# Designs tried in a protein design chat: miniprotein binders against UPF0696 protein C11orf68 (C11orf68). Part 12

Target 1, 235 residues: UPF0696 protein C11orf68 (C11orf68), of Homo sapiens (Human) (q9h3h3)
Amino acid sequence: EDGFTAEHLAAEAMAADMDPWLVFDARTTPATELDAWLAKYPPSQVTRYGDPGSPNSEPVGWIAVYGQGYSPNSGDVQGLQAAWEALQTSGRPITPGTLRQLAITHHVLSGKWLMHLAPGFKLDHAWAGIARAVVEGQLQVAKVSPRAKEGGRQVICVYTDDFTDRLGVLEADSAIRAAGIKCLLTYKPDVYTYLGIYRANRWHLCPTLYESRFQLGGSARGSRVLDRANNVELT
Key: E = the ipSAE of ESMFold2; O = the ipSAE of OpenDDE; V2 = 0.75 times the mean of E and O plus 0.25 times the DockQ between their complexes.

## First folded at step 8 (miniprotein)

Design m60 (from c5 with T3V R5Y R16I E49R)
Fold by ESMFold2-Fast, scan of step 8:
Structure m60 (fold): chain B 235 residues (1-235), chain A 92 residues (1-92)
Amino acid sequence: as target 1 above (235 residues)
Amino acid sequence: SVVIYVEIRKGDRTYIFYWVVDSPEELRRFIELILEWLRYLGVDEVTVRVKADSPEEAREIAEILRELFKELGFKDVTIRVEGDKVEVTGTL
């Protein structure tokens, strides 16, 4: 996105995952320490490769907050990749449905709500709200990208355990909105990330499953959520 | 289409990445970018496995990978070609 090819996006993601992460882990750290940690590491100021004046002198791939009940489960990614090779050589159509079945078979079920924001106070404020929701137990885990050398938007990722559990995905959206987030959100299953389904993929698949837009409705604030696969409004 | 599998070892962790490109030239650009970043990150070992559309394309890809691993300073480089598949491993 933003002028990068799919290859550049995959390479950037790989490098970020392998570099050190700045983590607030609520499983081992008291919640009372979160505000000081957020003040020390605002994502608009943490630089990807370390710069003079930033909080970090060394590379940082991601800034993350783990909830107290967070238990990572990546599934069988190796088996997924082998099945993906077999699917491509089989001549069977590559559709959202076939990718969903591959994900289920290999238990690669996690997914994430994405929000893209420019570096600045609004990004830091949004991240602080998300981080507090994670530590308070309304969300399970989240991460935010550090500031790139050339600028550009940064991404906040809020994860859910099972992208096929529509209720769970919508509950995460509600928690994000309750944290004060009003920007556009899109939802992407991790299976798409592992298989390289980004913008301009060779199969012409939409890289996200859901889209959430903030709106005021009656006596409540909430979201209009679109199921992009079925073109149906859910809320 | 050309299927690329990149397996990386850094310390006690193994990372696996999967990619598909349309040509050997596209593979060259992608792998060059990846290997340069991995060299910068200080990884221990990189294995690139490729499934090509033909044995001839696999041989072309093996030459591209041999050249890139050598130019970027990888050690203990081993190359294996079998049919339409190529495997290259190197250490840093």
Scores: ipSAE 0.000, ipTM 0.266, lowest interface PAE 12.2, mean pLDDT 81

Design m9 (from c5 with R5L)
Fold by ESMFold2-Fast, scan of step 8:
Structure m9 (fold): chain B 235 residues (1-235), chain A 92 residues (1-92)
Amino acid sequence: as target 1 above (235 residues)
Amino acid sequence: SVTILVEIRKGDRTYRFYWVVDSPEELRRFIELILEWLRYLGVDEVTVEVKADSPEEAREIAEILRELFKELGFKDVTIRVEGDKVEVTGTL
């Protein structure tokens, strides 16, 4: 990760979004077919650029599972970007609150819980748990990166439709924990991604709004969730 | 800061990517990577829109974009500079 600049990472992310995806779509595919699909496409073995020795011979950008209620809504991204440019020119302070209002105004509300895992059994097991939760209706949409290089971690993204809906974000965390996931989770609104705001940005904005840590004997939820922006524990 | 919008057309679909860099040098590296990738992915048309911090910086960026689109084999390259804004469109 540290061997790439932010520019390289952005280019790789764009390429992944544009390459073909392997999708289990619960809107059109019976839930009984999920286990066979998961066995055919374990993320630790699906290669980013294809390999005759892997499940895919052609490039795969993402492996995704769509829930029965999945209805993609990106909002007005074009209007968001224009307003962001105007905000920068205005001299008005750029704060998390200002970006939140910009996102609300333009209906760019989606966000995601992220988990990073090394390729192997634990990644495949975690992905299977998340995929089942999506198909069963406890989560709405998720995707996982294919194996791009030896030794690199892969990412699972679990989406929610509205990052300003704190209860919805926390419910997604609970569903992830109920699926058996025990690793660190971080939550990022997609508005930061659409505006090119990553870590170490010039506005000193933290694109991570929440962190979730598994707590063996602490929370009734199985986790402690921290609001990073306000430094307040929510659970 | 330099704000970059890359709009990509492939068939009937349009993809939009937004990015921010701190200098024309960072823009060169970023755009070179993006254009190489887009050529590999088989896109039809690429438009790069840049808002610079000054008209002087915009002119510098226009030259960088002209050079990169040429180096990477884009055809029908059109470059427009207006104040602190630059727009470059090319086809594959």
Scores: ipSAE 0.066, ipTM 0.554, lowest interface PAE 6.2, mean pLDDT 84

Design x1
Fold by ESMFold2-Fast, scan of step 8:
Structure x1 (fold): chain B 235 residues (1-235), chain A 115 residues (1-115)
Amino acid sequence: as target 1 above (235 residues)
Amino acid sequence: SVTIRVEIRKGDRTYRFYWVVDSPEELRRFIELILEWLRYLGVDEVVVEVKADSPEEAREIAEILRELFKELGFKDVVIRVEGDKVLVIGVLGDSPEEALRRAEEIARRIEEELK
């Protein structure tokens, strides 16, 4: 959605994960310092590779906020990758259900709500809202991409612990909406990322499980969530 | 389809990435981009393991990877081909003997992890 090829996006994602992150860690930093940190590092101004004219002179891969209760659990990624390789050579059908089973077996359960916004005030305001929700305990962890030289949209990722826990995924959506977010959201399990599935390919695996659209008025959720795989609305 | 495992060492940290591409042509483009990023990041070592659909495809892939590592300035490159698998190790600043020792150690570790 930034105009690059899937291969280029994969390479950039790898580089971003390996470069330094700017982190506000609520487990060790007082919540009172968040507003100053957000003012110092607005995502629209933090550059991917550093610039003396920006808040950073050195490269930044991600800007992240960790909640006070955040406890990272990536599961058995090595076992997942080995099992996926074996599955591909087995001749067994590869379906969304099969991939889900591998993720459960290897405890690779995390997923994320994604929003894509152009650099500017709306991005910075959305990120500030998400960051405050994380520090206040309504969300567990989030990150946002820095500004790329080529331009294009930036992405905010809001993580949940278990993509198979529909209630937890929906609770995160509600918290995002309560933070003032009104743009389109899509939800993707991290298992697709660890296996390098970047598009619906020969297996017809779509990494997007849910879409959330803001609804003005109406229900307490403030949004309509669609299960993309089954075309079922979760109102 | 072609399965790619990339293992990268930078200082005391090791990073692993897993990728699936549909063809040798897509593989060439992907690896070229990966190697450019790795040069930028200043990594010490990169290991690429590729699982092809046939031994013939694996030999083709090994040639592509050898050319790419040379073109992108990795000083020492070690390539091992076993059936439908290709293992490539790019190192910076090490002798060919040290590169081969690392290749053997990493291959053994990968085999043990697959058990």
Scores: ipSAE 0.253, ipTM 0.581, lowest interface PAE 4.5, mean pLDDT 80

Design x2
Fold by ESMFold2-Fast, scan of step 8:
Structure x2 (fold): chain B 235 residues (1-235), chain A 115 residues (1-115)
Amino acid sequence: as target 1 above (235 residues)
Amino acid sequence: SVTIRVEIRKGDRTYRFYWVVDSPEELRRFIELILEWLRYLGVDEVIVAVKADSPEEAREIAEILRELFKELGFKDVTIRVEGDKVVVLGTLSDDPEEARKKAEEIAKELLEKYK
């Protein structure tokens, strides 16, 4: 719950998506080149609009790593948006269930684990771990935001191809933890992003489906995962 | 410490998980939770590979896993113990001979890989 509206957050996301991306694409680039690429473009130093002292001279919207088997599954986003307008004018309830139904109908199934970290060594180290997991095939694709001019936390997004595949969502969480990540993770389906479901949305929906917390207490080193929509612990 | 690796087959996809626990008792609780989820997620096969701290502990873990797989309704439970390593295989699909054969192959690979 922040002072920013859903419209402001959606506008920022759109601007970043439209600007150029720095991409390590394991489908066309040998894995042996990853370490040099990570050293050249640490996310704490890559600036959103290209400061003179940064690795980039031009604006960068996202820094991304594509896995060897990555194949974009965008679905029918136009059909989704049209159906969303129809749903809003119909007077029918807008709930997680109705959004899930729209997503399935229009094949907009991808989703992502989100982590927010302050600029610095911890962010760069976390991103390097995630990037290696992607190139090694434990994760499909990931991206990280560049450093904003006014500072603030940066976000790492780790994608899965189907948010309705609970095993796939949990597998990605496990791989993130195996990469050494210990911070809070939240899972958001891309349908929510396309429809502008952020914090302070007008439909009062929770903007994420799952929450993962690193657990040291007790017997296991791993995650405690909560299904936020059903208020049920999965682990 | 006890290292746990779990491989899950559902249709043509395989999912992999990794965890560490401190004792066989803690392994029982953790694996029981995992296997309960998998039973309700419609998975075909589950393979649990464990590296224990000793051969004696590995034999104890093998018995725990055998009991858990049976208790939770897994079919065709197969157990292999090699020194300090245990691999357990269970199926939830309706007895296709090919599914059992694939599970056995994966179990052998895990035992070799995690040595």
Scores: ipSAE 0.012, ipTM 0.448, lowest interface PAE 8.9, mean pLDDT 80

Design x3
Fold by ESMFold2-Fast, scan of step 8:
Structure x3 (fold): chain B 235 residues (1-235), chain A 109 residues (1-109)
Amino acid sequence: as target 1 above (235 residues)
Amino acid sequence: DPEELRKRAEELARKYGAVTIRVEIRKGDRTYRFYWVVDSPEELRRFIELILEWLRYLGVDEVTVLVKADSPEEAREIAEILRELFKELGFKDVTIRVEGDTVVVTGTL
């Protein structure tokens, strides 16, 4: 481990969400402008807190691409947080099933495929592929973290609108693989992010629901997707 | 019959070689799209099993399989095999379109 606690990770995520985002919005911007935008804002060069020598002089929390049909729905996050406080006070067990029910009740259904890559050409190339898939309508929305001062790995998040919709989760995985991505992917529902379920969580829950591994052999363009909660292969 | 499905998937892969398959699955008002490049009998078998699992567990309304073959002749042969497979799997209202080297098969449950 790197010594980070779940509280530290949650605080970093909250700060990034609250800082300004660089957005390519396909709902209002022609697709023909995407390549120029990607060249202007490669994630390996965009700095988290701004630098006169980088593409940004001001802080950037996330770099995002919104698809043509993207319709954001965050659900009832306030109700979710109030219910979470009540759940912790109640003494009821905190399990994947309990959190799933909490998410459904408050309509906090979105989730995301995560990939972690080192800063550099490979990250920028992967992001460009994902961004094009979003603009072409194969994915709904995606974002990538800017480069942190410490130079650690950056994360690409590819969102689906309903983590309980297994077909939708698998569809997004398929589109990511079709974009040329071969690295390990893990899927995390946003309810886990809102409630601070990270690697070092105190409830000892697995922080992700699905895992996708690229098939070996070079001639196959598929992946093996595992349901981590039930230890069942979906593909 | 899972074993019979595996044999047919393996025969299709061997006979027609590598093909690009696009699968569209409709459930309610949503359509989901999946892409497969089939280079081996094992990959085609898993594709067939995946479709079977989705249909049984998710209450899918409609499945459309689009296959691009290497020739119009291969496309016609693939179309006939898929017609028989959809029928055997219990699909209703199976429709087949062959446009050049492209096969489109749609079935409902």
Scores: ipSAE 0.086, ipTM 0.506, lowest interface PAE 5.4, mean pLDDT 79

## First folded at step 9 (miniprotein)

Design e1 (from c5 with R16Y D22E E26K; at its last look DockQ between E and O 0.70; V2 from the best seeds 0.72)
Fold by ESMFold2, look of step 9:
Structure e1 (fold): chain B 235 residues (1-235), chain A 92 residues (1-92)
Amino acid sequence: as target 1 above (235 residues)
Amino acid sequence: SVTIRVEIRKGDRTYYFYWVVESPEKLRRFIELILEWLRYLGVDEVTVEVKADSPEEAREIAEILRELFKELGFKDVTIRVEGDKVEVTGTL
């Protein structure tokens, strides 16, 4: 039953974005300090609200690693949202193509590969690999959710600069796999997040643009990436 | 559906959030949750803009927002209604 669950989750997501973050910033911190930082703050042990006995005494919204080349630019989000509102009242069809054009026009081009893992060794190992890839320059920026009081999966987000740059998105997938990650990855352009477009939306838009599956065994080994919008395999 | 836009000032930072609430009956609870979190987070100023389905609904929502801002202890509350949009600003 879906009483006020979506509303609670949205408000909690806002609070996480605004709470303090634990950040390893390669632009200001030597790479040699990364392993100690990872050991001090494993995401399975960093608590959302600073529980006794955890490594953090204060609330943590996100754990993040910024690469040497990280240059934040979310684009013209307010202009995007205004244009989106105008489009909805225009009576014109809303399609993946029109959404893509809005994102391009307003320079809201970032997106992210997502993976969901239960707390524990697998999550901490995956995060450490991703964090190292960011500091080494194969990825630009990543974040992972802390452990919430109620048990549940945590999410790692690995950002890319331009969802329309397919090669760049696929190179990020390859860098994630090179870090030893074999779980399912899904890719969501940030434009869907900024416009509040979820999977069960009234326009039947698919916020997940790509899915990446690592093949186990067999003669073909590596990522199998599916374009969910066009139902076409890219690899 | 009802569109909610929130602009938040905390120190030197400004945050922007955008949501769609599919039904107006969920609106009051959602905004209450948002404002409760913002009080806990210690923000300086909050502007909530709601786009309703009609001007009549916008006026009803304005009353809801006025009540919530006052009940949750926001000060210097200003309210503007223009067509199907309502904008409320308050400080902590």
Scores: ipSAE 0.718, ipTM 0.913, lowest interface PAE 0.8, mean pLDDT 88
Fold by OpenDDE base, look of step 9:
Structure e1 (fold): chain B 235 residues (1-235), chain A 92 residues (1-92)
Amino acid sequence: as target 1 above (235 residues)
Amino acid sequence: SVTIRVEIRKGDRTYYFYWVVESPEKLRRFIELILEWLRYLGVDEVTVEVKADSPEEAREIAEILRELFKELGFKDVTIRVEGDKVEVTGTL
């Protein structure tokens, strides 16, 4: 079972992306309605399959908030995949630098801060803080996974437009910390997801570029951000 | 290693999924899992593209995919093998 966990998680993620989403779109919905929407659809109570007594009767893949400046652009994912296949066939060394260049060439630059929280008040409060930061324009887009049947940890994803823009990645971390979130954050570029590169891959590529740990006092950002590839603190 | 590309049509939307597996046995199990989820989702059409390490492996994979699509109740199943590439399409 342990040897197939990545495949299970990938299939579940695919299914969640294809099921209906509960979306608050700040481009079309007044910001004054956010509190009522958050109260109606707390992520700890929204169920993946629309269980009896949940706020949703239908399956929900994700709960999402779109900011005013949100524009969905995934770049040339098909060209990226073709170039990745050609690279594998070439027998050339594959490095994090190689993937960065592929991502730039095909304009597949999106990435996300990830946090995992147990269902309950702390999750709902964290999500409300993130959703408010998105609607206020401090963040562009975020999503949270609904409650699973087994009551496992839920994930909040906060996106940035460019994983190669270190300043933008750090600004998003600062906005997440300003929203009151104190848990561990990990940053993953979407290029790793699009290429099926997960933990323990044969190329020994780490899909996590950054790690953020909350810091009490001292730093204006309220966190320490580690570059995992270079093992260097950025803050 | 075997590369898997899945194209999924559901209503007016098309979704793409990409994965890499290490063995034909892992491929079978993974495609089975994906196709079970796609049945749950009620998709209209599925195309699975596989790039194998050899033309011989591609033929073996083609038979595996044929069996899986039939066993899971897909209709209009078509299979193409071109060198080290396999394409299987089916409808629900």
Scores: ipSAE 0.744, ipTM 0.922, lowest interface PAE 0.6, mean pLDDT 90
ESMFold2 (binder alone), look of step 9: mean pLDDT 83; pTM 0.815

Design e2 (from c5 with R16L D22E E26K; at its last look DockQ between E and O 0.74; V2 from the best seeds 0.70)
Fold by OpenDDE base, look of step 9:
Structure e2 (fold): chain B 235 residues (1-235), chain A 92 residues (1-92)
Amino acid sequence: as target 1 above (235 residues)
Amino acid sequence: SVTIRVEIRKGDRTYLFYWVVESPEKLRRFIELILEWLRYLGVDEVTVEVKADSPEEAREIAEILRELFKELGFKDVTIRVEGDKVEVTGTL
């Protein structure tokens, strides 16, 4: 691993956020059109740069679905960043509890379940299940990365409004499992992204709060959710 | 460690990017990578704010940023240094 992999991924993510998105918005588009939209833009075939023969001729940063209750609110990200800079300068100990308190103070509470899947039928089927759950109101918003030129794994992100609401985080896991998703899920608060806190950071902060593993015949949720900070099972 | 804030204007939209680097060498390489992506995206205006560990380091970073913005073909390049903070603005 070149000591610059995190910087490459961050820059690539920035560029993807700024390129055009393919969006199905359930607030303005009838739910009956979802199947036709999914057939037109299967994420395994939509290319990042609009390659010849792809469904898209132009660059696509993300494919997204917005639910009826979706309201974009990022909170006070600028105030959060200023407070984070002041905290670093203070020499005070930085803990997951410190970041949680900063997030609450600045109302930067969003987080996401993440899954990584190889391009192909399983990815497209997983995305279709998630998109339906969003349009049906079981989930608020989700996005999937388009196919990269090198054919690497694609990521599906399923958002929740509050990473401090353990019940809401677990309900989203249950909805993802009900949509037929069986892969490993990891949950990351957006506050870690806004502060540039990734894996192997100098503060030894783990940006993954929860891990969900699928379980056959387990609890009504169909998964085991681990709190990574405390190493405790929540389900 | 050096804190980087990038404010990006593309049409009517503003994007904010935030990062932390451990060394001036990583800073140079990272800003170069970001500015290359911004050139690909066809952005209108970029502001890079850097908080250094000292006023001396801030001056060194200001010269690095000046060179990078010029080399990458940014126009209307302005640089402000205030204590341990550097602000560089340019247009494409």
Scores: ipSAE 0.727, ipTM 0.912, lowest interface PAE 0.7, mean pLDDT 90
Fold by ESMFold2, look of step 9:
Structure e2 (fold): chain B 235 residues (1-235), chain A 92 residues (1-92)
Amino acid sequence: as target 1 above (235 residues)
Amino acid sequence: SVTIRVEIRKGDRTYLFYWVVESPEKLRRFIELILEWLRYLGVDEVTVEVKADSPEEAREIAEILRELFKELGFKDVTIRVEGDKVEVTGTL
């Protein structure tokens, strides 16, 4: 927000979605090819716009890995958007509960764990671990942003198919941690993305549903996961 | 708030994006950023549909969109205002 408007970030996200993606699709590509692909396209070296000397000569919006069991299911996005418009004109209150119900009604249930890392060893190592977890079946689909010109942080997104299924969301968190990732994770349901709802929205809705922090303390090991909507620790 | 729907044709692909902008003051900047990116991406056709809070606001937004499409070099621009909705289509 400071120095960068939400409008700028949203427009940039649109552009990245529309540029070509670099995809390893385990549904059609043997798992034995993954390590070579990862070595060819480390996210800290793949450039957003195809800089000279990078492994990509053309723009890349996202680098993605699809698991063998990945089945795309975005749900009834157009019906969701129509119902959202009707709700806004109805005068009824807009709350996290009404958004959850819209998502359920229209089967727009996917969401994602997010992590933000600077370009370099930690990013490439984290991505490789997640990509292996996807191909091995512990996760279903993930993507990572390419390097931006100013060397800002990059994002890894690890998708789950149902944000209302807390067990499934927590299992994905565990798989991420098992890959050795210790940074802060935040979880955002895709319903907020499809409705264009940002952090600083007029309804004061919080698009971050869960936070996961790696715990290093005494007897506690693994993740501490907080439900932001209810201020309840799930772990 | 103002609801923005953008339908984009690039080759044989169609993309649909949906946003809510808090106020008309932020609308011009947001649409400008979107259209600048779409021009960079080399899209064929863009349709921007805006749902305003009133027909009067829709007419004001129509003028904003007309200026932006013209300023950013879109061709074959058509503008339709119906009640509280504005639809602008342009090609690159």
Scores: ipSAE 0.657, ipTM 0.900, lowest interface PAE 1.0, mean pLDDT 87
ESMFold2 (binder alone), look of step 9: mean pLDDT 82; pTM 0.812

Design e3 (from c5 with R16T D22E E26K E49R; at its last look DockQ between E and O 0.78; V2 from the best seeds 0.70)
Fold by OpenDDE base, look of step 9:
Structure e3 (fold): chain B 235 residues (1-235), chain A 92 residues (1-92)
Amino acid sequence: as target 1 above (235 residues)
Amino acid sequence: SVTIRVEIRKGDRTYTFYWVVESPEKLRRFIELILEWLRYLGVDEVTVRVKADSPEEAREIAEILRELFKELGFKDVTIRVEGDKVEVTGTL
């Protein structure tokens, strides 16, 4: 693993956030237009740089769907970062509990379920299911990465308002499973992203709080959710 | 560990990026990657703020950033060092 893989992915994510987004906003666009929009911009065909013959002529950073109840609130990210810098300087022990308290104090509580899928029909079908669940109000907001030039896996992100609300996190997993998604899901709080905390960090913090595995004939949720910090099943 | 805050102005929008690096070598390479992407995006102004582990390290980082901003063709490059903190600003 190239010693800069995390830095490359972070820089790429920054650039994607700054490029134009293809957005379906259910607050301003009738739900009846969703199917036509999904057909026009299938994520397996939308290209990151607007390649010739793609549905987009211009660069696209993300394809997103906003639900009726979507309200962007990032909390006090600047205060969070300042407190994090002060904590590092103090030499005090840094734990997952420490980060949870920082997140609560600064109201930086958003998190996301993540799934990685190869480009193609299965990705487009998964995205269509998620987009419908967002427009129907089962989920608040989701985004999918466009097709990269190298044809790597695309990521779908499904957000929740509060990573400390275990019930809300589990409800979002249930809605994703109800949309027909059967792949592995991982849940990451945004506080880890805002603080530059990735895999293999010096504090041994795991940025993945939960893992969801699809289960046939199991509980009404259709998945098993593992708390990665405590190694305990929640379902 | 070195903390990096990048503030980016593109038209009427401002973006902020935050990262932590463990070594000066990683810092250099990471800033190169960011600045290459910012050139691709066609941004107006970039401010890089670094918090180092010492004032000595801050001076070393300031020289690295000075070199990188110049090599990458940034204009109006300003550098400020205050204790363990470095601020570099430039335009494209």
Scores: ipSAE 0.646, ipTM 0.889, lowest interface PAE 0.7, mean pLDDT 89
Fold by ESMFold2, look of step 9:
Structure e3 (fold): chain B 235 residues (1-235), chain A 92 residues (1-92)
Amino acid sequence: as target 1 above (235 residues)
Amino acid sequence: SVTIRVEIRKGDRTYTFYWVVESPEKLRRFIELILEWLRYLGVDEVTVRVKADSPEEAREIAEILRELFKELGFKDVTIRVEGDKVEVTGTL
């Protein structure tokens, strides 16, 4: 690291978003093709830059599955960013309530459950379960990062439409757990991403809104979900 | 402290990214990293918009961006400075 780690990560994230994605789109592809697609492109083997011996010869930024009911809607991101700039100039306090209201006003309501897994069988198995849940309609859309040259953990993102709809967020958590996933899940609203608000920001905002921990013998669902902003369990 | 917007055209797609840079010393390096990636990705056109803390800072940033666009091989570079705002556009 040369003192610009955050800058390098941000630039690499931009590049991944702009590179080609490997997509299984249930809206245009028969569900019977999913297993073959998963076998061809396991996330532990799909390389970020198309390394020799990988199933992809070209760079891949993300591997994604779109469900039959997926209807993308980013909302008024440009208006959100303009309002954010005006708010910062106003001198008014910036709080989690401020971000929530901006997101509602501009209809930038999507968010995602995140899980980080080491490369290998556990990652590939978790991704396959999530992808099946998407194609079967229990989840709407998910993506997973490809294998980096230096290895390290990869991330699966499972999107929801509205972070203020706690029942919808909890239903997505339940669907993830039903796919057999037991690791820690964290939830980040997209408003934080579009405004470039990361951990250790100057406003002391926490971009992780919810945490889900799987507990044997817990609630009716196999997980316990904490609202980190209010330190309140939702389950 | 300064906000950076980057609008990118690649084929028939447009991408927009937004960042806040806390340190002026990091601004040049960050934009350099962004532009290096965009050149590698083979984009058609890049517009970088910066809102500085003052008109004087905006003029300084404009010269930095002019140099970066040219060093990194962008063509048809145009620069507009209006108050505390800078807009630089270039093509590949």
Scores: ipSAE 0.690, ipTM 0.905, lowest interface PAE 0.9, mean pLDDT 88
ESMFold2 (binder alone), look of step 9: mean pLDDT 83; pTM 0.829

